# Miniprotein binders against q96jn8r1131to1294, part 175

Target 1, 164 residues: q96jn8r1131to1294
Amino acid sequence: TLEFLENHGKNILLSNGNRTATRVASYNQGIVVINQPLVPQLLVQVRIDFLNRQWTSSLVLGVITCAPERLNFPASACALKRAAWLLRGRGVFHNGLKICEKFGPNLDTCPEGTILGLRLDSSGGLHLHVNGVDQGVAVPDVPQPCHALVDLYGQCEQVTIVNP
Key: E = the ipSAE of ESMFold2; O = the ipSAE of OpenDDE; V2 = 0.75 times the mean of E and O plus 0.25 times the DockQ between their complexes.

## First folded at step 14 (miniprotein)

Design f09 (at its last look DockQ between E and O 0.88; V2 from the best seeds 0.00; counts 0 for: pae E 2.1 > 1.5)
Fold by OpenDDE base, look of step 14:
Structure f09 (fold): chain B 164 residues (1-164), chain A 83 residues (1-83)
Amino acid sequence: as target 1 above (164 residues)
Amino acid sequence: SKEEELFKRAEELAKKALKLLEKGSYWRAAYLYLLAAELALEAGNPELAFEYARKAIELAKKSGNEYLLKWAEDLLEKIKEEL
């Protein structure tokens, strides 16, 4: 069963069998990691449940290759400078370095109800899915094992893991 | 050995890059060559790293990806110090 790990950002409250993450304070400290590592062809999806429009940025989605159980989470995912591949806005980042400016849809403008997914293909490429549609390869090679990461940042106050 | 493993991984990434080029995915191929270059350098093979970095520069330019181009150019300068 896919769940968020108990090791999470300080402002996160888990519920619904740890399948729902809610940021209950401020605009940051909202990183969560999904328990099972990504394996080829496994689609992991989260639904944006609630947005707070007082902020401008929204959630960050990506993967990490460090041990998530031991990770001391920074206030935001963008502060991860190693073992991290992130999607923010339309950009793709590797260890904090932007590697692509305009990859896919703008994550900052995804409305409530949007379902975002991550999937590794057989070659180790990381795909982004939006509402069930494969947006293509965001990162052509990601080391395994890796874990899906969601940063409930800015507008994004709640997400829930959903099945395909 | 550690160096041998790094070398092998670098070659694997370069092979993947070639496959992506066949599909016209320039920036993705550039990224892979950059990774390959870094691994080759870490493996103690600056000559190979240089080759991969040059390919990355070429492909970054073709893709119009200024971020990868900057990365590649910075890496190339680092590699030159080891040659």
Scores: ipSAE 0.813, ipTM 0.914, lowest interface PAE 0.6, mean pLDDT 95
Fold by ESMFold2, look of step 14:
Formats: sequence, structure tokens, C-alpha cells
Structure f09 (fold): chain B 164 residues (1-164), chain A 83 residues (1-83)
Amino acid sequence: as target 1 above (164 residues)
Amino acid sequence: SKEEELFKRAEELAKKALKLLEKGSYWRAAYLYLLAAELALEAGNPELAFEYARKAIELAKKSGNEYLLKWAEDLLEKIKEEL
């Protein structure tokens, strides 16, 4: 069963059997990690439940290969400089370095109700899904094991894990 | 050993980069060559790292990816210090 890990950003409150994460303060400290590693055939999906338009930037998605149970989370995912691959806005990032300027839709403009998905293909490529549509390979190789990460940053105040 | 593991991983990434290049995926291939170059350098093989970084520069240029090009050029300068 997919759940958010108990080890999370300090401004997160978990609910709904740990399938819903809410950022209850400020604009950051909102990193959550899915409890099971990605494997081929596993599609991890979250729905954007609530956005606060007071902020300009929105959520970050990605994967980490560090053991998530003991990771000391920074204030935001963009500060992860090791073992991280992130999707932010339209950009793709590895360890803080932008590696692609324009991939898929702009995450900063996704409305409430958007379902965002991550999966690995058989070659280790990381795919983004948006409302059921595969956006292609964002990162051509991610080592296993890796875990899906969501940073409830800025506008994004709540996400819920949903089944395919 | 750790060096043997790093070297094997670098070769795996380079092989994947070749497959991507055959499909015309230049920036993704450049990215994998950059990862391979870093691993080769960490494995104590700066000559192989140099080869991979030069390939990454070529492919980053073909793709117009200025971010990978800067990374590849910076890495190449670092590798030259160990040749």
C-alpha cells in the first residue's frame, strides 16, 4: 500500500491513512516521500487537492536514491544536491543542476484536480504522467532503488495519493 | 571493489548513451555520457573520463543544450588536472 513516509518536512501533516499530505505553515518545509520504491510497472500518482494563490511557485516532483527514512530534509527539494532528480516548472534538474529547460507542462500552472504520476520504464527511464497522459522520459536513467518525492512548495498545500 | 563497481556502472551508462544516440536523442545521450565521465573519474580512470566528457560536449552542442554543455566543459577542465 502506497503511503507517505512518517519522515517528512516539518510543516507537513499526514492524514487519510497517510495518503494525504497537507502543508500547514509557511511556504516550504513540505517534502514528502512515498514509502515504496519505484519499480517497473508501478505508477505512483498524486492529485493536487488545494492551491494557495498567495504564492507564485508550486510543487516539485522527483525521485531520490538516498535511504528516505533517515534523510535530513532541507527546506525545499531544490536544495537537494545529491542523489536527486527533480521536475520543477518545466525544467528537469539533477542534484541542483538544470539538465533540461523545457519538458512536459509547467507544474507551476497545474490547477487543482491535476493528477501527476511517476514511473520507471524497463530501461530505468523516469516518466511523468499528467492526467493519464505519458509525457515521455524526463530522466533517461535513475538508479534503483529510488523513491518518489513531492515537495508541497509555495502554492501547493495538499496532495493525495490516488490509484491508477 | 568500489572502483570496479563505478567503472562497470560508467560502461553501462555509456552503452545506454549509444542506444539513445542511435535514436537521435542527443541531450539525453550527452547527459548519460556526463554521468559516465564523473563515474570514470571517481573510479580513478581520468583518460576514460576525458573520452566520455568530450563525447558529451559534442552531443550537448548538437542538441543546443547550454546547461549540459557548461557542465561538460567544466568537467573536462577538472579531468585535465588529473591526466
Scores: ipSAE 0.497, ipTM 0.803, lowest interface PAE 2.1, mean pLDDT 91
ESMFold2 (binder alone), look of step 14: mean pLDDT 89; pTM 0.890

Design f10 (at its last look DockQ between E and O 0.95; V2 from the best seeds 0.00; counts 0 for: pae E 1.8 > 1.5)
Fold by OpenDDE base, look of step 14:
Structure f10 (fold): chain B 164 residues (1-164), chain A 83 residues (1-83)
Amino acid sequence: as target 1 above (164 residues)
Amino acid sequence: SKEEELFKRAEELAKKALKLLEKGDYWRAAYLYLMAAELALEAGNPELAFEYARKAIELAKKSGNEYLLKWAEDLLEKIKEEL
């Protein structure tokens, strides 16, 4: 079953069989990683459960290729400078470097209830799904194995892993 | 060897880039060539890295992607130091 790893950001509290992550303090230190590595055709989805509108930015989605169990998480996913591919706002980032300015919908403006998904295609391309709709290939090639990462940042204070 | 694996991976990415180029997907192709260039450089083949980086620059320009262009140009300078 899909669940968040116990190794997570300092401000995260896991519940619901580790399928729900809640940031219980501040606006950052909310990184969580899903236990099962992404494999082709596996759709991993999380639902935005709660947003705190006092902030402007929201959650970051992506994948990492380093061992998540031993990762010392920084305060935000944006500080990851290796083995990281991230989606923030409408941007796509690789190791902290922006590689695309305008991709898909703006993650910073997704309302509560939005279901966001990540999927590798047969060629290793990373797809973003929004409410079940494939938004296209965010990254054309991601090394495997990789793990889905969610940074509960800014507005985003709670997410839950949901099944397709 | 590690270098051989890196080389093979670089070639694979370049091949994928060509497929995307055929579809007119310039920025994604540029990205792949950049990754290929970095791998080639790490594999000890700066000549191949140079070729991939040049292609990345071309495609970055075609796509209007200033981020990839900057990356490519910076990488090209680094590669030249190894030639």
Scores: ipSAE 0.857, ipTM 0.931, lowest interface PAE 0.5, mean pLDDT 95
Fold by ESMFold2, look of step 14:
Structure f10 (fold): chain B 164 residues (1-164), chain A 83 residues (1-83)
Amino acid sequence: as target 1 above (164 residues)
Amino acid sequence: SKEEELFKRAEELAKKALKLLEKGDYWRAAYLYLMAAELALEAGNPELAFEYARKAIELAKKSGNEYLLKWAEDLLEKIKEEL
């Protein structure tokens, strides 16, 4: 079963059989990683449970290709400069560099209840899903194995892994 | 060897980039050519890296992707130093 790894940002509390992650302090230190690598046909989905709109930015989604079990996470995913592909706002980033200005909807405006998904296609392309709707290829090739990551940043205080 | 694996990976990405280009997906094709150029340079083939970087520049321009264009132009200048 899909769970969040025990190795996570220091402000995260895992609950609900490690399927729910809550940021319990500050605005950062909220990186979590799914316990299984992405493979074609595996759709990893999380629901946004709680948002605090006093912050301006919200969660970041993405993948890393470094083994996550012993990785030292930075305070925020945007500081990942190695082996990382991230979706933030409408932008797509690789190792801290923006590669696309506008892809999919703006993640900073997704309301509570939104279900966000990541999957690989058969060509190694990374897809974003929003409420079950495929937004297309965010990154046309990601090496395998890669691991789905959520950064409970700013507005986003809780997410839960959900069944497709 | 590591260099041989990097070359093979660069060629794989360039082939995928061509398929995307045939579909008119210019910025994703530019991205893959840019990644292929970086791999070719890491593999010690600056001539191949140069050709891939030129393709990346062309396609970034067609797509209007200023971020990839800047990256690809900077990489091309770096590659020229290794020629």
Scores: ipSAE 0.582, ipTM 0.836, lowest interface PAE 1.8, mean pLDDT 92
ESMFold2 (binder alone), look of step 14: mean pLDDT 89; pTM 0.889

Design f11 (at its last look DockQ between E and O 0.87; V2 from the best seeds 0.74)
Fold by ESMFold2, look of step 14:
Structure f11 (fold): chain B 164 residues (1-164), chain A 83 residues (1-83)
Amino acid sequence: as target 1 above (164 residues)
Amino acid sequence: SKEEELFKRAEELAKKALKLLEKGDYWRAAYLYLWAAELALEAGNPELAFEYARKAIELAKKSGNEYLLKWAEDLLEKIKEEL
């Protein structure tokens, strides 16, 4: 079953059988990783449960290709400079370098209840889903194995893994 | 060897970039050519890296993607040091 890995950001509390992650302090230290690598046909989805609009930035989504079980996570996902592809706001990033200015919706404005999904296609392309709708290819090639990552940053205080 | 693996991966990315280009997907093609160029350079083939980076510059310009263009220009200067 899909769960958040026990190795996570310092401000995260896992609950609901490790399917819910809550940031319990500050605005950062909120990185969580899904326990199974992405494979074609696997859709990993999280629901935004709680937002605090006092912040201007919100969650970051993406994938990492480093083994996640003992990785030392930085305070925020945007500090990942190796083996990482991230979606932030509307931007797409590879190892900290922006490669696309506008892809999909603006994650900083997604309301509570939004369901965000990640999957690989058969060619290794990374797809974003929003409320069940495929937004297309964010990153045309991601090496395997890779793991889905969520950074409960800024506005985002809680997410829950949901089934398709 | 590791160089052979890097070279093979660079060729795979370049082939995918060409398919995206044939569909008119200029920024994703440029991105894959840039990644292929970096791998080719790491594999010790600066001539191939130069070719891929030049393709990426053209496609980044065509797509209006200033981030990829900046990356491609910086990479091209680095590749010239190895030619």
Scores: ipSAE 0.671, ipTM 0.872, lowest interface PAE 1.4, mean pLDDT 92
Fold by OpenDDE base, look of step 14:
Structure f11 (fold): chain B 164 residues (1-164), chain A 83 residues (1-83)
Amino acid sequence: as target 1 above (164 residues)
Amino acid sequence: SKEEELFKRAEELAKKALKLLEKGDYWRAAYLYLWAAELALEAGNPELAFEYARKAIELAKKSGNEYLLKWAEDLLEKIKEEL
């Protein structure tokens, strides 16, 4: 069963069998990690439940390859300087550095109800899914094992893991 | 050994990059070569790292990806210091 790990950002409150994450304070400190490692052909999806429009940025989505249960989370995923591949806005980031400016839809403008997914293909490429549609390969190769990460940042105040 | 593993991984990434080039996917290929270059350098093979970095620069330019180009150029300078 897919659920968020108990080790999470300090502003996160887990509910619904740890399948729902809610940021209950401020605009940051909202990183959560999904328990099961991302393996090929496994589609992991989260739904954006609530957005707070007072902010300009939104959630960050990606993967980490370090041990998530022992990770000391920074205030935002963008501060991760190792073992991190992230999607923010339309950009692709590796260890805090932008490697692609324009990929897929803008995550900062995804409305409530949007379902975002991550999937590894057979070659280790990381795919982004939006509302069930494969947006293509965001990162051509990611080390395994890796875990899906969601940073409830800015506008994004709640997400829920959903089944494909 | 650790160095051997790094070397093997670098070669794997380079091979994947070639496959992407066949599809005309320049920036992703460039990224893989950059990663390969870093691993080769860490493995103690600056000559191989240099080759991969040069390929990354070429492909970054073809893709118009200034972020990867900057990364590649910075890495190339670092590699040159160890040649």
Scores: ipSAE 0.733, ipTM 0.883, lowest interface PAE 0.7, mean pLDDT 95
ESMFold2 (binder alone), look of step 14: mean pLDDT 88; pTM 0.876

Design f12 (at its last look DockQ between E and O 0.94; V2 from the best seeds 0.00; counts 0 for: pae E 1.9 > 1.5)
Fold by OpenDDE base, look of step 14:
Structure f12 (fold): chain B 164 residues (1-164), chain A 83 residues (1-83)
Amino acid sequence: as target 1 above (164 residues)
Amino acid sequence: SKEEELFKRAEELAKKALKLLEKGDYWRAAYLYLLAAELALEAGNPELAFEYARKAIELAKKSGNEYLLKFAEDLLEKIKEEL
């Protein structure tokens, strides 16, 4: 069963069998990691449940290859400078450095109800899914094992893991 | 050894880059060559790193990806110091 790990950002409250993450304070400190590592063809999806429009940025989605149980989470995923591949807005980032400016839809403008997914293909490429539609390869090679990461940042105040 | 593993990984990434290049996917290929160059350098093979970095620069230019271009050029300068 896919769940968020108990090791999470300081402002996160888990519920619904640890399948729902809610940021209950401020605009940051909202990183969560999914328990099961990504394996080829496993589609991991989260639904944006609630947005707070007072902020401009929204959630960050990606993967990490360090041990998530021991990770001391920074205030935002953007501060991860190693073992991290992130999708923010339309950008793709590796260890905090932008490697692509325009990829897929703008995550900052995804409305409530949007289902975002991550999937590794057989070659280790990381795919983004939006409402069930494969947006293509965001990162052509990601080391394994890796874990899906969601940063409930800015507008994004709640997400829930959903089944495909 | 660690160096051998790094070298092997670099070659794997370069092979993947070639496959992407065949599909016309320049920026992703550039990224992989960039990674390959970094690994080759870490493996103690600056000559190979130089070749991969040059490929990354070339493909970054073709893709119009200024970010990868900058990273690759910076890496190339670093590699030159090791030659």
Scores: ipSAE 0.817, ipTM 0.915, lowest interface PAE 0.6, mean pLDDT 95
Fold by ESMFold2, look of step 14:
Structure f12 (fold): chain B 164 residues (1-164), chain A 83 residues (1-83)
Amino acid sequence: as target 1 above (164 residues)
Amino acid sequence: SKEEELFKRAEELAKKALKLLEKGDYWRAAYLYLLAAELALEAGNPELAFEYARKAIELAKKSGNEYLLKFAEDLLEKIKEEL
């Protein structure tokens, strides 16, 4: 069963059998990681449950290849400078470096109820799904093993893992 | 042994980049050539790294991806220090 790992950002409270993550303070310290590595047959999906419009930016979605159980997470995912590929706004980032300006929808404008998914294809490409629709390859090669990551940043205060 | 593993991985990425290029996917091919260049440099083969970085620059220009172009140009300058 997919769950968020117990090792997470300091402002996160896990609930609902560790399938729901809530940021309970501030705007950051909200990194959570999915407990199983991505494999081609696995679609990891989260639903945006609550947004706080006080903030201008929203959640970050992506993958890390470092073993997540022992990581000391930074305040925000964008500070991950190794072994990380992130989707923020419409941008794609590798280790903090923007590699694509416009991919998929703008995550900062996704409303409550949006279901976001991550999947590897057979070639190691990372796909984004939005409400069940494959947006294509965000990152053409991600080493395995890798784990899906969500940073409940800014507007995003709660997400829940959902089944396909 | 580590160097041989890095070299093999660089070749794998370059082969994937060629397949993307055959499909007209220029920025993703450029990205994979950049990764291959970094691995080739780490493997102690700056001549191969230079070749991959030059291909990445060409493809980044063709795709209009200014972010990859900047990255590729910076990497090429770094590689030149090892030639």
Scores: ipSAE 0.577, ipTM 0.831, lowest interface PAE 1.9, mean pLDDT 92
ESMFold2 (binder alone), look of step 14: mean pLDDT 90; pTM 0.900

Design f13 (at its last look DockQ between E and O 0.92; V2 from the best seeds 0.00; counts 0 for: pae E 2.1 > 1.5)
Fold by ESMFold2, look of step 14:
Structure f13 (fold): chain B 164 residues (1-164), chain A 83 residues (1-83)
Amino acid sequence: as target 1 above (164 residues)
Amino acid sequence: SKEEELFKRAEELAKKALKLLEKGDYWRAAYLYLLAAELALYAGNPELAFEYARKAIELAKKSGNEYLLKWAEDLLEKIKEEL
């Protein structure tokens, strides 16, 4: 079953059989990773449970290809400079460099209840789903194995893994 | 060898980039050509890296993607130093 990996950001508390992640302090140190790599048939989905409007930016969503079990996570996913592809705001980033200004919805404005999904297609393209709707290919080639990542940053204080 | 593996990966990415280009997906094709150029350069083939980087520049321009264009232009200058 899909769960958040026990190796996570220092401000994260896992609950609900490790399917719910809560950031319990500050605005950062909130990186979590799904415990199974993406494969073309797998849709990984999380629901935004709680937002705190005190902060201006919100969650980051993406994938890493480094093995996550013993990785030392930075304070924020945006500081990942190797083997990372991230969706932040409306931007797409690879290893800290913006590669697309505008893809999909603005993650900083997604409300509580939004369900965000990631999957690989058969060509290695990374797709974003929003409330069950495929937004298309964010990144045209991501090597396997890769692992879905959520950074509970800023506004985003809790997400839960949900089934399709 | 490591060099041969990098070269084969660069070719793989360039072939994917060409498929995207044939569909008119210019920024994603430019992105893949940039990755291929970097791999070709690391594989010790700056001539191939140059060709991929020039293609990436043209496609970044067509897509209006100034971030990929800046990256591609910077990479091309680095490749020229090794020609």
Scores: ipSAE 0.515, ipTM 0.810, lowest interface PAE 2.1, mean pLDDT 92
Fold by OpenDDE base, look of step 14:
Structure f13 (fold): chain B 164 residues (1-164), chain A 83 residues (1-83)
Amino acid sequence: as target 1 above (164 residues)
Amino acid sequence: SKEEELFKRAEELAKKALKLLEKGDYWRAAYLYLLAAELALYAGNPELAFEYARKAIELAKKSGNEYLLKWAEDLLEKIKEEL
């Protein structure tokens, strides 16, 4: 069963069998990691449950290849400088460095109810899914094992893992 | 050995890059060549790293991706120090 790990950002409260993450304070410290590593063809999805429009940015999606159980989470995913591939806005980042400016839809403008997914293809490419639609390969090669990461940042205050 | 593993991984990435290039996917190919170059350099083969980095620069330019271009150029300078 897919669920968020107990090791998470300090502003996160887990509920619903650890399938729902809620940021209960401030705009950051909201990183969560999904327990099962991504394997080829496994689609991991989260739904944006609540947005707080007082902020400008929104959630960050991505994967990490370090051991998530022992990770000391920074205040935001953007501070991860190793073993991290992230999607923020329309940008793709590797270890904190932008590698693509315009990819897929703008995550900062996804409304509540949007279902975002991550999937590895057979070649190790990381795909972004939006409401069930494959947006293409965000990162052409990601080492395995890796874990899906969600940073409940800015506007995004709650997400829930949903099944395909 | 660790170096051998790095070499193999670098070559795999380069092969993947070629496949993407065949489809006209320049920036993703450039990214893979950058990774390959870094691995080759770390494995102690600056000559191979140089070749991969040069390819990355070429493809970054074709894609118009300034981020990858900067990365590639910075890496190339680092590689030159090892030649």
Scores: ipSAE 0.816, ipTM 0.915, lowest interface PAE 0.6, mean pLDDT 95
ESMFold2 (binder alone), look of step 14: mean pLDDT 89; pTM 0.891

Design f14 (at its last look DockQ between E and O 0.98; V2 from the best seeds 0.00; counts 0 for: pae E 1.9 > 1.5)
Fold by OpenDDE base, look of step 14:
Structure f14 (fold): chain B 164 residues (1-164), chain A 83 residues (1-83)
Amino acid sequence: as target 1 above (164 residues)
Amino acid sequence: SKEEELFKRAEELAKKALKYLEKGDYWRAAYLYLLAAELALEAGNPELAFEYARKAIELAKKSGNEYLLKWAEDLLEEIKEEL
């Protein structure tokens, strides 16, 4: 069963069998990691449940290759300087640095109800899915094992893991 | 052996890079060559690593990706120390 790990950002409250993450304070400290590592053809999806328009940016989605249960989470995923591949806005980031300017839809403008997914293909490429539609290869190769990471940042105050 | 596995993986990444190159996707090709170079170096084949790194530099420039270019250049310098 896919769940968020108990090791999470300080402002996160887990519920619904650890399948729902809610950021209950401020705009940051909202990183969560999904328990099971990504394996080829496994589609991991989260739904944006609630947005707070008080803020400008929104959630960050990606993967990490370090041990998530021992990770000391920074205030935001963007501060991860190693073993991190992230999608923010329309950009793809590696260890905090932008590797691609324009990829897929703008995550900062995804409305409530949007379902975002991550999937490794058979060659190790990381795909983004939006509402069930494969947006293509965000990162052509990611080390395995890796874990899906969601940063409930800015507008994004709640997400829930959903089945495909 | 571990080195043999690293070598094989490096070649796989390089082949994958060519596929992206054929599609005109320079930054993804460059990225893959960078990974291939790192693996080749770890596998004890600095000559092959050198080739991959040079290709990464070329493609990074074509893509205009400064991050990949810096990565490639730094890696190239590291490789040269092993030649």
Scores: ipSAE 0.786, ipTM 0.905, lowest interface PAE 0.6, mean pLDDT 95
Fold by ESMFold2, look of step 14:
Order: sequence, then C-alpha cells, then structure tokens
Structure f14 (fold): chain B 164 residues (1-164), chain A 83 residues (1-83)
Amino acid sequence: as target 1 above (164 residues)
Amino acid sequence: SKEEELFKRAEELAKKALKYLEKGDYWRAAYLYLLAAELALEAGNPELAFEYARKAIELAKKSGNEYLLKWAEDLLEEIKEEL
C-alpha cells in the first residue's frame, strides 16, 4: 500500500493510515515522500484536499533519486540541489534550476479536488497526470530508483493519496 | 558485464534522443544525449561520448537552454582528457 514516508517535513502531520498529509503550520516545511520507489506500472496519485488562497504559490510535485529514509529535507523542495526533478507552477526544474518554461497546467491555480499523478513510462520518462489525463512527458528520463515527492507549499495545506 | 550494460543503455538513450530531435524537441533531446555521453564515457568509449556531448551542445544551443549548455560543455572538457 502506498503511504507517505514517516521521514517528512517538520510541519507535516500524517493521518488516515499515513495516506493523508496536512501542513499544520506556516507556509513551508511540508515535504512528503511516497514510501515506495516508482516503477513503470505504478501511478502515484494525490488529491488536493485543502488550499489556503492567501499564499501565492502552491504545491510542488516531483521525484528524488536519493534514498529518502534518512534525508534531511530543506524547508522547500526548490532548495533540493541534487538528485531532484520538480514540477512547479508551469515549469520543470532539475536540481533547483528551470529546464523547461512551460509544461502541463499551472499547479499554482489547480483547485481543491484536483487529482495529480506521477508515473514512469517503460523508457524512464516521467509523466504528469491531471484528473486521470496524461499530460505527457515532463522529463524524458529519470534515473531509478526514484521516489515521488510532494511539497505542501504555500496554498496547499492537505493532500491524500488516492487510487487510479 | 558492467561496461556492456552501460553501452547498451547509452545507445538506448541516444535512440530516444533522436526521436525527440525528429519532433523538434531540442531540450529533451539534448538532455538525453548528455546522459548517453556520460554512460558512453563510463563504458570506456570516450570517442562516442565526445560525439554525444557535441550533439548535446548543438541541441542545447538550439533550445536556448543555458543550464544544459553549460553542463554539456563541462562534460565535453572532461571527455577530452580521455581522448
């Protein structure tokens, strides 16, 4: 069963069998990681449960290739400078630097109820899904093993892992 | 062997890069050629790594992606030390 890993940002409270993550303070310190690495047949999906629109930016999605059990997470995923590929706003970022200006929808404007998914294709490409619809290849190859990451940043205060 | 596996993976990445190049997706093609160049170098084929890195530079320039361009240029200098 997919769950959020017990090693997470300090402002996160896990609930619902570790399938729900809530940021309970501030605007950051909200990184969570899925407990199993991605494999080509695995679609990891989270639903945006609660947003606070008083913040400007929203959640970040992505993958990391470092083993996540003992990592010291930074305050925000965008500060990950090694082994990270992130989707933020409309952009794709690698190790903190933008490598694609526009991909998929703007994550900063996704409403509550949006279901966001990550999967690897058989050739190692990272795909984004939005409400069940494949948005295409964000990153054409990501090394394995990698783990899906969600940063409950800014607007995003709660997400829940859901099945396809 | 490890070298045979690295070489096979480098070829796979280069073939995928060509598919993106044929569609005009220059930054994704450049990214894949960079990965292929690194693997070819690790496989003990610096001549092939050099060709992949030069292709990555060309495509990074076409895409306007300065991060990939700097990465590719740095890798090319590393490869030259083994030619």
Scores: ipSAE 0.445, ipTM 0.753, lowest interface PAE 1.9, mean pLDDT 90
ESMFold2 (binder alone), look of step 14: mean pLDDT 90; pTM 0.910

Design f15 (at its last look DockQ between E and O 0.64; V2 from the best seeds 0.00; counts 0 for: pae E 1.7 > 1.5)
Fold by OpenDDE base, look of step 14:
Structure f15 (fold): chain B 164 residues (1-164), chain A 83 residues (1-83)
Amino acid sequence: as target 1 above (164 residues)
Amino acid sequence: SKEEELFKRAEELAKKALKLLEKGDYWRAAYLYLLAAERALEAGNPELAFEYARKAIELAKKSGNEYLLKWAEDLLEEIKEEL
């Protein structure tokens, strides 16, 4: 079953069989990684459970190709300098640098209840899903194996893994 | 062999890049050519890597993607050392 790894950001508490992640302090230190690697056609989804409007930015989604069990998480996903492909706001980032300005909806403005998904297609392209709708290919090729990463950043204080 | 697999992967990536290019998706095509160049270089084929890297540079410029352009240029310099 899909669940968050025990190796996570310092401000994260896991619950609900490790399917729910809650950031319990500050605005950062909220990175979590899903246990099973992404394989083609596997749709991994998380639901935004709670937002704290005192902050401006929100969650970051993406994938990492390094071993997540041994990863020393930085305060934010954007500080990952290798093996990271991230979606923040409307941008696509590679190793902390912007590779695309406008892709999909603005993650910073997704309301509570929004279900965000990541999926690899048969050619290795990384897709973003929003409320079950394929938003297209964010990254045309991502190395495998890779793991889905969620950074509970800023507004986003809780997410839960949900099944398709 | 490992080199043969890398070579095949390079060609697959380049083929996919071409398809995206036909759709006018310049930055994604550039990205794929970059990956193709890397795989070709790893496969011991710097000549092919050179060709892919040059294509990546061209498409990065067309897309206005400075990140990809820098990546491609850096990779090109690395490839030249192997020629």
Scores: ipSAE 0.793, ipTM 0.907, lowest interface PAE 0.6, mean pLDDT 95
Fold by ESMFold2, look of step 14:
Structure f15 (fold): chain B 164 residues (1-164), chain A 83 residues (1-83)
Amino acid sequence: as target 1 above (164 residues)
Amino acid sequence: SKEEELFKRAEELAKKALKLLEKGDYWRAAYLYLLAAERALEAGNPELAFEYARKAIELAKKSGNEYLLKWAEDLLEEIKEEL
């Protein structure tokens, strides 16, 4: 069973056997990481449980290749300048640099109940799934080992790891 | 050595970029050529880095990806300082 790692953003409370993450303050400090590395054919999925419309931006989804157990997380995933690949809004980012303007849906408009998934293909391509539908390769050649990351940013106040 | 590992990584990225190019995936190919250029520069091979960065510029233009084009042009200027 996949779980969120105990090392996480300062505003996160873990529950449900560490499978649910809730941001309990402010709009940021909400980075969580899946405890198992992402391997080919493993689909890691989270469900958006709760959104707060007070904010305009929403969650960021992605992967990091640094071992996450001892990392000092920044306030926002977008401040990760090393070993990070992120999906934010409709954009794809690598180490803080936007590399694609439009990929998949706009994460800022995904409603409660949306299930977002990440997996690697056999070539190291990172795929996004939305409600079970493969959106294609977001970014090629992500090195292993890598860990899935969710930043409960802005609107997104709770996510839960779910089975594929 | 670390230089040998970086050089090998640059070549692996360039080979993957070529496969993507053959499938018509221009912006992802440009992205991998940029990574390859960075690895080649880190390996102390600015001539190879220059080759890969020029390929990245060409493909970024073909894909219409303004973000990769800006990155590739900036990297090319950095590489020229080491030539």
Scores: ipSAE 0.586, ipTM 0.838, lowest interface PAE 1.7, mean pLDDT 92
ESMFold2 (binder alone), look of step 14: mean pLDDT 90; pTM 0.902

